# Designs tried in a protein design chat: miniprotein binders against q9ydz1. Part 32

Target 1, 329 residues: q9ydz1
Amino acid sequence: MVQGLPGEFEDYLYRVIASLYRYAERLVVVDYPSSPTRRSIDLIVSLPGSRVVLIKAIYDASLISKKEVEELSAVANSLGVSAVIIAERMGREDLLTGVVYDRYGVNMVNLETFENFVSGREEVYVTRYKDIYTVSISSEKLREKRLEKGLSLGHLAYMLKTSRKSIYEYERGVMSPSVEKAEKLVDILGEEILEPIDILTSPRKPVSKRDFDKPEEALVGEKLLELGFKVSHAKRTVVDLVAGRSGEEGVGSRIMIVVKRSREGRERMMSRIMKGVKMGSILSSSLYAVVNREEKSLIKDIDYTKTIVKDVREFINDVSRGRVEENEE
Key: E = the ipSAE of ESMFold2; O = the ipSAE of OpenDDE; V2 = 0.75 times the mean of E and O plus 0.25 times the DockQ between their complexes.

## First folded at step 10 (miniprotein)

Design z5 (at its last look DockQ between E and O 0.89; V2 from the best seeds 0.70)
Fold by ESMFold2, look of step 10:
Structure z5 (fold): chain B 329 residues (1-329), chain A 84 residues (1-84)
Amino acid sequence: as target 1 above (329 residues)
Amino acid sequence: SPEAIERIYEAIRIVLRAFEREEQGRLEEAMEKYREAVRILEEVLEKVLPRIDSEEERRVIEFLREAIELYLEFVEELEKQLGE
């Protein structure tokens, strides 16, 4: 694919969708904003076991900015779901199958790797950081197999041509061996020392600071923070704000909000609302539309969308009383 | 400017307290808090206006003007309710 034009981005996204429909229980495409290089989330997938993952799909990951990945990461963290970037290269470097890369704290893999992982066909063991490829090792199994073979730390270090300290660090889980050292370890101790990587873990970045443009959004976000929600303000996706809170006995609350923008026309507002409803359906969350009193009449057609329409005061009073409901039950 | 941002958050929190007073039927207390938040934002606006040099500063000014307008609408709604 020749990357650099919107059509080329859509070609890759469609390849990812076509591939993943075989494995996903549900799949929702997020095609807003229209520009692929300005979107933080391209699709949302529900996998077996009720694992929901937010996906950024872009052929060349060098074209996605830090801000977009940070938003993807913050949204996933606030909602308590996973995030992953699916890409085929980073600039001039092709992503290798079977390797997990890092992009600003979010796991990045090529499509084949993702397919192999979710289908159960192949496990993933290799991570790339900067210029180093390392292998995930079970520290417990490493020690057990070394002791079964009667090898001291020094003997194993000699066989690997590395330091005793390195072997100790592998067994403490503080350090991961290079691919070359791991191959030798497997030759000596067997494949049982390998530890599969779960590529669908939560992002490693903290939730972004408060970052909003609208007074209504600011009030909503601050109130939800006061109530103990994790909150993310979004600028590069369909919704303006997402929030999540863990519940008792494994039931949590998720809230997604579209705040009407100044001078946003009815067509654009309705488009965002309808796309937000689709996003909410896979996340088992209702979509709220926060508008001022005058503007409620501008969106009277949304009664067909199961969107809950409030002005900012109504919304805040409802969440204060615990009346925020999830629509899927 | 970090000081200005923290003052803005202070005003936001005051408005949240005003919502609480309004829900409790304490309408005059709510109105006082809305007006206090407006005064804070007006002070911030006066300090920021002479130094407009960036797109970020213009966005903050737009936010302040819109927030002041919104909070004053809350006051006006309560004034009408109290006059009844």
Scores: ipSAE 0.736, ipTM 0.936, lowest interface PAE 0.7, mean pLDDT 84
Fold by OpenDDE base, look of step 10:
Structure z5 (fold): chain B 329 residues (1-329), chain A 84 residues (1-84)
Amino acid sequence: as target 1 above (329 residues)
Amino acid sequence: SPEAIERIYEAIRIVLRAFEREEQGRLEEAMEKYREAVRILEEVLEKVLPRIDSEEERRVIEFLREAIELYLEFVEELEKQLGE
């Protein structure tokens, strides 16, 4: 049990916040759950060009569980936003500046790399998957520049001490060169073959495990799936479900749902709703609070202008009727 | 069991159809669908209960119990409405 001192996690999160505040149009701190080590999302940042990113910030990425990263990825995918991990190290290894790491299918970078990328100061070309470093190259530019120099696939392969097949795979974009091979390609063909990595890519669609924690969550989730939403359950953030669909007119509907937990007190539910409203404000998402019919009376006085309180049946009926109130910002 | 999971989702889909029947004022048909969903979940529960080997199976059992309780509450609510 590496008891990382609670302070190191908070200090690093504040460092990340202070950095990103310079570049963000909007920034929301997700302070739920209270323990950072149980939280899938620490920050939501809106960047110029309407780019929204979910951020997990942790000094040591070895302390992030696969389940937390899978949830981060699933939530981002369902909402149609990006996800990134910002970390300084992974166990005993420091993360290199200018390298994009893969951590359970989510891009992971150090803070400096992220700052450089967001500010446009430096482009990132190097990826690491496991122990393999590769360089991002434009398959089209590689072929173009090879042909401009009058080099055959075989001749270029010979110069790189590689196979003709490898050059062909680079030009098809099915394989990226190692750092050593990329350096030689740049030396021969020029730097114009390099293709900057967009760190802010949407995570690959997780296989939507129909994970259910509660009957109400299962009903809501299944109905949203029937209506063509991407749905993800979340166990390590403020909201219990997130859903998104692309609209026909390009206006994507985003829904976040807080489902009342068994034995959850009014105050705790209210706290989650208020935090959910903050998340919704940056995500341009409707926030629903789903409660049991008996509990609806307990929450009626919640005139949170941005929260719709429904029982499970009312929610399902409203969504079925196309009454997804898009929060017009 | 993959089969048990599929039966749970079948029950969930039946309940979603019951909500549609309630909205249409077809309360008796809704009640019958809730009862059908409960029966399916009880059958799943009986099959899963003897095989609790993991924390995942425990969570499924807890879910099944909570779902049965919730769907029975929906039946009771409709019974009250039909008796009024």
Scores: ipSAE 0.541, ipTM 0.867, lowest interface PAE 0.9, mean pLDDT 85
ESMFold2 (binder alone), look of step 10: mean pLDDT 81; pTM 0.779

Design z6 (at its last look DockQ between E and O 0.83; V2 from the best seeds 0.61)
Fold by OpenDDE base, look of step 10:
Structure z6 (fold): chain B 329 residues (1-329), chain A 95 residues (1-95)
Amino acid sequence: as target 1 above (329 residues)
Amino acid sequence: SPEELREAIERIYEAVRIVIRAFEREEQGRLEEAMEKWREAVRILEEVLKELEKVLPRIDSEEEREEVERVIEFLREAIELYLEFVEELEKQLGE
């Protein structure tokens, strides 16, 4: 275990924060759990154009577990927001500027690439999946420019020293060219065939593993699924459940739920609730605290005006009646 | 087997869906029907628990063992919680 010095992670997170403050409309630091290596989400950033992104920031992306990335992806997908990993390295390899990497189905870039993208300084065209670099091209523009030059699929394939099938697959968008082939295509057809990569894409739907940690969480989650919400369980962030629904007629509802842990003290739960409120503010999400009936009396004194405290029965009844209070910020 | 675990998980979610219907019946004042659904859910969870406890010693993979152990823990907590809800309904019915 290369224990990256505890300082390197904190220092890198601060570097990412300091960078993003220049471009962000709103920024929330998600400092839960306290161990950065156990967090699925480090930052939530609102960018110009109402683009909200969940960020995992880590100096060495080899230290990110598949489960953390899957949770990041699942939470982002349920809330209808983007997710990105910002990292400088992957083990012994430095992440190249101007390259979008795939890390367990989430886009991963270095800080410079992300800054260039959000500032509009540079477009990104190169993707790496495993050990393969490919260039993003417009399949439509490729075909258009090929036809404008009077080139057949076979002729262009000959010029590239590739198969007719490869050119056909590029024009169908089912395959992207290698860097070498893309350079030749640009030389022949012009730069207009390049398609900028949107780094802030919605993560691929994780295979919905029905993960549950508690009976109350399972009940709440299943009820929200019945109501047509996308639901994800979260084990490595402030909240335990996130749910989102795209409304037919308006602002999609976002719900975050903190479920009291059987061994969780009042202070720890309150800390999660307060942090959840901060997350909710940037996500335009309602925050529910689901507690046992006996514990509800213990939390009533907490005038967190932005937190709806319910027991499991009350929650199920309220959501069944369409009484999902949305925090419109 | 991975298939047995998958089947167990599906049965757990069936029980959870039954419990959601129990809450709906309770809200409607149909307490007897609610209690029956709670008891049905408990029965399903107890059956699944018993099956998983039998399989657990046969799991050679540490990762799979930890997954099954987590499901077993969940089932125990769920059974306890659901039984508490049954007892609460029994008290309300004067049984």
Scores: ipSAE 0.351, ipTM 0.764, lowest interface PAE 1.4, mean pLDDT 84
Fold by ESMFold2, look of step 10:
Structure z6 (fold): chain B 329 residues (1-329), chain A 95 residues (1-95)
Amino acid sequence: as target 1 above (329 residues)
Amino acid sequence: SPEELREAIERIYEAVRIVIRAFEREEQGRLEEAMEKWREAVRILEEVLKELEKVLPRIDSEEEREEVERVIEFLREAIELYLEFVEELEKQLGE
């Protein structure tokens, strides 16, 4: 099988879309940049319970870079949404159903695992890191059941042929037992110690970088950071900046920003704006297009329902007055 | 060195924040104060640019050189943009 060919990428993405169509309340395909190996997000879905997930879908995950995955994770964190990679292989290794893998800090599962999880058919308990499979255990239930059985840390460690330090670390959530150790723990303490993995929660805290490419991006980004937004620069999707801020009852506002890129033609910028509107719609976010005054006339003919066109000064003034974060009552 | 680049980036974002304050002064009609902030921001960027151009040929890592080159390009574009804003503000002050 030859990975990286356009037809093979589109076939797998279509299979993922077809599978998720039955469970998603809304679904948006992100097809920019056109190369699957250069874009950070392929699909955005809203699941029951208003849960929004950014998805990278690629048959062989070895073909995506660290930078691409880190962008996916940072964007999801700034917007207050989940991220996941759906793949069938990592190089020559097939991904197992029911196992959560890690790809540069983002959860990765095969399609069957994701479908079983989202449909409620199966819980996921197993994580693979390198050559080790570990099982998710409730630290609180582990301690509770151990004490109910009258077992000390040392006693339990002896029964598992492991150290007291390991049991201590399991009970503090610092370490997860191997499948072998977890089976012994379940035999001794019962299945109640098992804790399902929420595969839609990123296991790591991404760090936003101030690596803006354009001075306009730096100005709008710094202003938003000053106002308490989490801001991420996106280099491999339709928009250039994403920003999110918590409100009184959760996520308070989301902002998507397109800035004209160097040497980018009008047609490509218009395409990104139109695709950004679709992305914003599923995220309940308005889209800003930051352009210079001359470029405003070039895009005035586009019939956008929720696109706000500003130059940098106008954007800074709008956000300073709170106009981009108005609460609807 | 990596420490020199980090210091340069910090100074660049100091200039960005100064420009944000300049926009606030313009909105308040305090154009002379805004002009001083714009000029200060440009001077900071020009100084950082000269410092980075001086160290660029001494960097041995290809990754570090490319990163410094990207920052230099950013600086050139930022100075050009900021000078456009200065020109617009000069017209207002000359009235």
Scores: ipSAE 0.713, ipTM 0.923, lowest interface PAE 0.9, mean pLDDT 84
ESMFold2 (binder alone), look of step 10: mean pLDDT 84; pTM 0.816

## First folded at step 12 (miniprotein)

Design h10a (at its last look DockQ between E and O 0.04; V2 from the best seeds 0.00; counts 0 for: pae O 8.7 > 1.5, pTM O .429 < .8, other shape alone 7.636 > 2.5, placed apart)
Fold by OpenDDE base, look of step 12:
Structure h10a (fold): chain B 329 residues (1-329), chain A 101 residues (1-101)
Amino acid sequence: as target 1 above (329 residues)
Amino acid sequence: SDAEELEEQGDELLREGKFDEAVIELFFAILRDPKHVDAWRNLAEVYRELGRLEDALYEFLWVLYLRPGNPEVLRNIGEALQRMGDTEGAKRYYRRAEEKG
């Protein structure tokens, strides 16, 4: 029996992988959890210019939960990397090429838009939030070109059939024009007023939730917070905690932590550790496995050259003494 | 074996001229077996350099040892290139098919 083509989700994920390999310096597939609809991160990609991106890839973005997107965003922010959703549709609506969608504070684009962006083939200027399309313009260039043309705020507002306040808000960068207004602005002032959207820059900063599920996670997370790390808890990926801080020289320390779950078998924890090592290789991050003292012997035999196995107390003590082995690449 | 099943699936897709689907299936095979991760990276480089799906598919087949140099597969790639207007590419694959046939 020809095992049928993997479901629509799996097929799409592989299409995304095949595309991204054309542009990526490095690519890691994050196949945990096994259910695609319960996974916050599908890919980690290193793009030219040392830009690392966490990607959620799904054909239908309506199947992504808010919690998965929030986790993707929080993890990316804590690690000091980008997050993007790549999708073809949202329910019954196809995602338009050349449009960046705000999906729960993460940029979402179709594959073609992402390819165009990464290749430098085409710049993106249009953002959609809910049902509102806006065009990205440089507030500075708008003002400059308006003044070069000798146009007052009031005169330009009249030409656009809008308020003086609206023009003022565009020039302050507090509001973006609609597509219709942007077209008129470009007609009057030129295309130089357009500002390309960096798809890799999230539209919103994630809200740090300090909701740790376990006492061990809380102890570890709180200690990292005390040391000035940004910390995020993850429930839908390989690791349970991620932490990052900016170094003095701009080289940020990145830490990923796998915390043993009370009901987690050895094999499952090992699988997470191995997958965490793969993630760490592209993120230039240290991977810690935090286990109970009794369980430490169970993991020691695993010469994972890039995994530091500690119990909670040892971890806290080591971190407190500044012995965080940062992978200085 | 899983390899033989993948070979049959790949061959079927190639016979149907479904090169994109064949590449996808081969990616699945590579992703399911971590031993092929390096091979996958190499293939990705070839794909990047050549920019042609048929050439990438060819390299996949080689990497997976899925009928490497099978004349039928080479002809199918040649036909695909011909349909795409790459007459010189097509001739190259037809020649390879003849050399192995």
Scores: ipSAE 0.007, ipTM 0.313, lowest interface PAE 8.7, mean pLDDT 76
Fold by ESMFold2, look of step 12:
Structure h10a (fold): chain B 329 residues (1-329), chain A 101 residues (1-101)
Amino acid sequence: as target 1 above (329 residues)
Amino acid sequence: SDAEELEEQGDELLREGKFDEAVIELFFAILRDPKHVDAWRNLAEVYRELGRLEDALYEFLWVLYLRPGNPEVLRNIGEALQRMGDTEGAKRYYRRAEEKG
């Protein structure tokens, strides 16, 4: 490990990278903005099966606000990729291994849980909901196995020392049993009733942010919406707009856009563009920098088979003619 | 190509110790060819020479993405980790470099 205080922001991100490098097919570090508590995305990884995941990695998840998590969620939803938070604690409480937590609609797990999931070493069955630990079960298998054993709702409720209504609600998927009740259910009906949690699902509360800061962003964003893209304004990462359009299996064209910020020098903008190139590569996304004419000569001439530096008029013309699809190889 | 010429200019600036100018020239090379591995590697080396070891590590990880399993890149990552005080991490990357070479 790096010298210094274990659990500091840089140390923890490093731990996550070192762990995930073993399993990821591709990995890109997103280190902008420099402050981890103001950054919505820390890592992008591609896992076996071409599953792309946006990762927020922070030791104590109470140090990031709802705004950062909502941006993570909005970006993931616009791009049609998964999102997860990897953390070791939430305020005064440590995250337990083997448990999925919720942070503003995004799954949150500790590093060991994520590593065990990705490696296939352990399935995850337990969720923490409102300070209660519950177990994921298949409503259909629960009813099937109960009927196979000839048990009424009332008899099963008696065996679990719970109400008939609770069993009914488990079978409808309205409610999940506590760990104690789930253990009894497994003893009676077998492990087939357990349903593994896929921690890499889309965020449960999709968020779209359209708080455009500049007329250029609004024009570009509105045009992309007209063309059928989901569009999000991203304030807390390398790029300023992200856009995705559905294709086969819900994946299609992806576009990320960098726009010059008002107090941003040339060098900082170039740095963001280059980091955006890395993001675009792993996301199979086009990257564009939308600049005024004076800025164009500073950051043009991309040879990566994709021409990324545009003024607003050029960008709108290119996307209207379908050039975005031509640049997606 | 133009990217090769820009990378060569950036490499020369790096050798001259003109790190800020090297970064700019290497960014131009990368803009011309975003898959130019030597331009990204030289950028990582500039960060290393500046003592910005975490930045260098992040860029070497990107280089490894572009050239998977390359022993020299793996050694560069190991060296960065060693200088950052993570001797166990460094040993893992050095071992991986030996397996490939």
Scores: ipSAE 0.058, ipTM 0.554, lowest interface PAE 5.6, mean pLDDT 80
ESMFold2 (binder alone), look of step 12: mean pLDDT 84; pTM 0.788

Design h10b (at its last look DockQ between E and O 0.56; V2 from the best seeds 0.00; counts 0 for: pae E 4.3 > 1.5)
Fold by ESMFold2, look of step 12:
Structure h10b (fold): chain B 329 residues (1-329), chain A 101 residues (1-101)
Amino acid sequence: as target 1 above (329 residues)
Amino acid sequence: SDAEELEEQGDELLREGKFEEAIIELMFAILRDPKHVDAWRNLAEVYRELGRLEDALYEFLWVLYLEPGNPEVLRNIGEALQRMGDTEGAKRYYRRAEEKG
């Protein structure tokens, strides 16, 4: 098509990568499944301060379904990492810069907002909740500044042209003021009452996907649950199972598992394993590859990593005896 | 087609020492055609120039997956492992390179 430099990016993922690469300590592209509308995770980014973020990047977020977001959320929850959706639109609605949206408990922001946040250029204070825009405030600072000014709940409510109940709810953190009310509060009490949003928190309503549908996955998943892991089944990413727990010394904290699928060609199986190794390295996670006995030698090219290759029976035996790979290496 | 153009741009950027820009172009080439061996190899070279040895190793492993038994790639893996302090791993890959050659 184009000789030399193409001059522009052809899809949104490329634009997100180009924007974020200089801020990330590491960036791993998750390009499986190949269709952007069918995969739950597009990028994994490690940011300064050892913050790992799973990213779904898509221009129009209406093209991803609840099940994709639930998988993103479940994987993040099981691994103890953050998740975010980066998008420019939701159907006919453009996402505003400086606003955090919610999609099934996962924060969603446009690219400019995310870049401003990770670069430290701008803080984020505004949330779109359902159909209104609200401002994040510190309940403690609000009360402190109100009392410092000698204002009762009723006096402040009068000045804002709102109810005493609203002020009370703001001070208890049960309600957040609208943008208009927050502007008035700042005019009266100062901007110190504003509380920046950390858009990289864990999903607010994490979902655990434990609907294992293959016998091999169920056996592995149930045993890991017995050992105290949070476990999630993944259908729209490179790996089939993810597991995590708060560890003791000598016990791993993150595990990812690729299970060989029936009728899966050798090329696809190896590709998933190789992509899982990269995913595991940025997540500081062990990778288990559950393959048949005949195929174990084909994976030796990656045996220097934390990859543990087993057939199903061997894996179940090792897990049953507490022989789970540690993340200390 | 588009992957070839992106890889050529990334290769030129690599030769000019513009490593961060090269990484971006080579990642785009790989996204367009994950079987484009030169894109993976050049990405590994960029990481090696930056001293990011583990990243370089993973990209060379992709090249080896696409070109099994390539002696140059096996030696590159051995060199990365040696610089990372895995002397025994390096010896295994050097031996494999010699057995193919």
Scores: ipSAE 0.327, ipTM 0.712, lowest interface PAE 4.3, mean pLDDT 80
Fold by OpenDDE base, look of step 12:
Structure h10b (fold): chain B 329 residues (1-329), chain A 101 residues (1-101)
Amino acid sequence: as target 1 above (329 residues)
Amino acid sequence: SDAEELEEQGDELLREGKFEEAIIELMFAILRDPKHVDAWRNLAEVYRELGRLEDALYEFLWVLYLEPGNPEVLRNIGEALQRMGDTEGAKRYYRRAEEKG
C-alpha cells in the first residue's frame, strides 16, 4: 500500500486504484498521455450492475482543465457510460465528504464519498455548484407529504420564510432548496422527501462539438454521424474518436477509433492501439485503427488484437455498407 | 527501481496465493514503469489463477507486445484461448510458439 500524503499525482492515483479495486468487477488504467495533467481519462471501472464509469482522478481538481473535463464528459456520453471526477481538493479548498460538486458538467466527489456511494454505505443529497449548496429532494414526495400534512403552498412558504413561488418551483423540480431550507422541509415533512443523488448521472449533457483536428478524423467522424452515431473527438486519451449508437434491442454499438497521426511514430501508435484494446475490453467496444494504406502492412503483423485495421477509404466503405463490426455483448 | 520492488512484492504475494493484493502491487509496478515486462507477466498469471481468462489474455498480449515472439507467452495466450473455447485461436498461437521455440 502506498502510504503517504498524495504529494504527486501518481500517489493519489494509486490510492484511488487501491480503493476502487475492492468494489470494481473490472478496472483498466488509462496511462495515456503520460502527463496526468493532460489526460482526460485515468481509469475505466466496471461496477456491480453493469455500470461502467470513466474516471478522472486528481488530487487537486484545480489542475484539470475545462477541456479535459469536457472531453471526459463527451466521450462518456458518446459511449453511453458514466463519467466522474475523484479529487480531494480544489485549489485551497478541500472537497467535503457527502457533497457532489458540479465541475464543468461532470460530478466531482472526494474518494470517501465515491467509496460510500459504490459500497452503498451512505447516500448523498448535497450538491455544490460554484459556491451554492443545494439539497436533492423528490418533487413528487415533497408535494405528497405537504398535502398529507394539509399544508397549502402559501402556508409551507410562510413556515420556511420563503415565497409561494419557491415552494412551487421545488415541487416542479426546477429549483432545489438550500441546505437551510431543506433542513426545515425535512423537519416539517420528514426525511422521505430526500432524493439520493446518483453520482453516476451527469448534471448536464455535454455539447456535441464537431471539431475534428484532421481531415481523416473529419471524414470518419462525419460518416459515423451520418449513420446516426453519437460521435466525440478525443485529444487527451488513447483513442481519437469514440462513437455510440443505441441498438433496436437496447444493446448499443460502441466504436473507438485510433487515427494515425502524420507525425506519429509506429511505436507510439502501437502503444495507443494496445491501450485502446484494453479500453475496448471493458467498454464492450470495437477498436478500429485507421491508417494509411502504406502503414496497413506494418500493423497487420501485430496479430495481437481484435483490432480492425482499415485505411480511411476502406473504413468509410465498410461503414457505408453496414459492415461495422460491432462487438455484440 | 520502485517498479522492480513493487513487482517483487507482487510476485511474492502471488506465490503466497494473495491474488488481490498481488494485483494491486503489480498494477503499481506497471504504473511506475509501463515497460516492466515482468510486472505484466505476473499480472497475467494472477488473472489466470483467478480464472479471469479474458483479463489474462489481454495482459499476455501486452507481454507479447513487449517481447515479440516469446514462445512461452505465445503458449500462455494459446492456453487462455483454448480454455475460453477458441480452439482455432489457440492452434494459431501454439503453432507460432513452435516456430519460435
Scores: ipSAE 0.334, ipTM 0.710, lowest interface PAE 2.0, mean pLDDT 85
ESMFold2 (binder alone), look of step 12: mean pLDDT 86; pTM 0.822

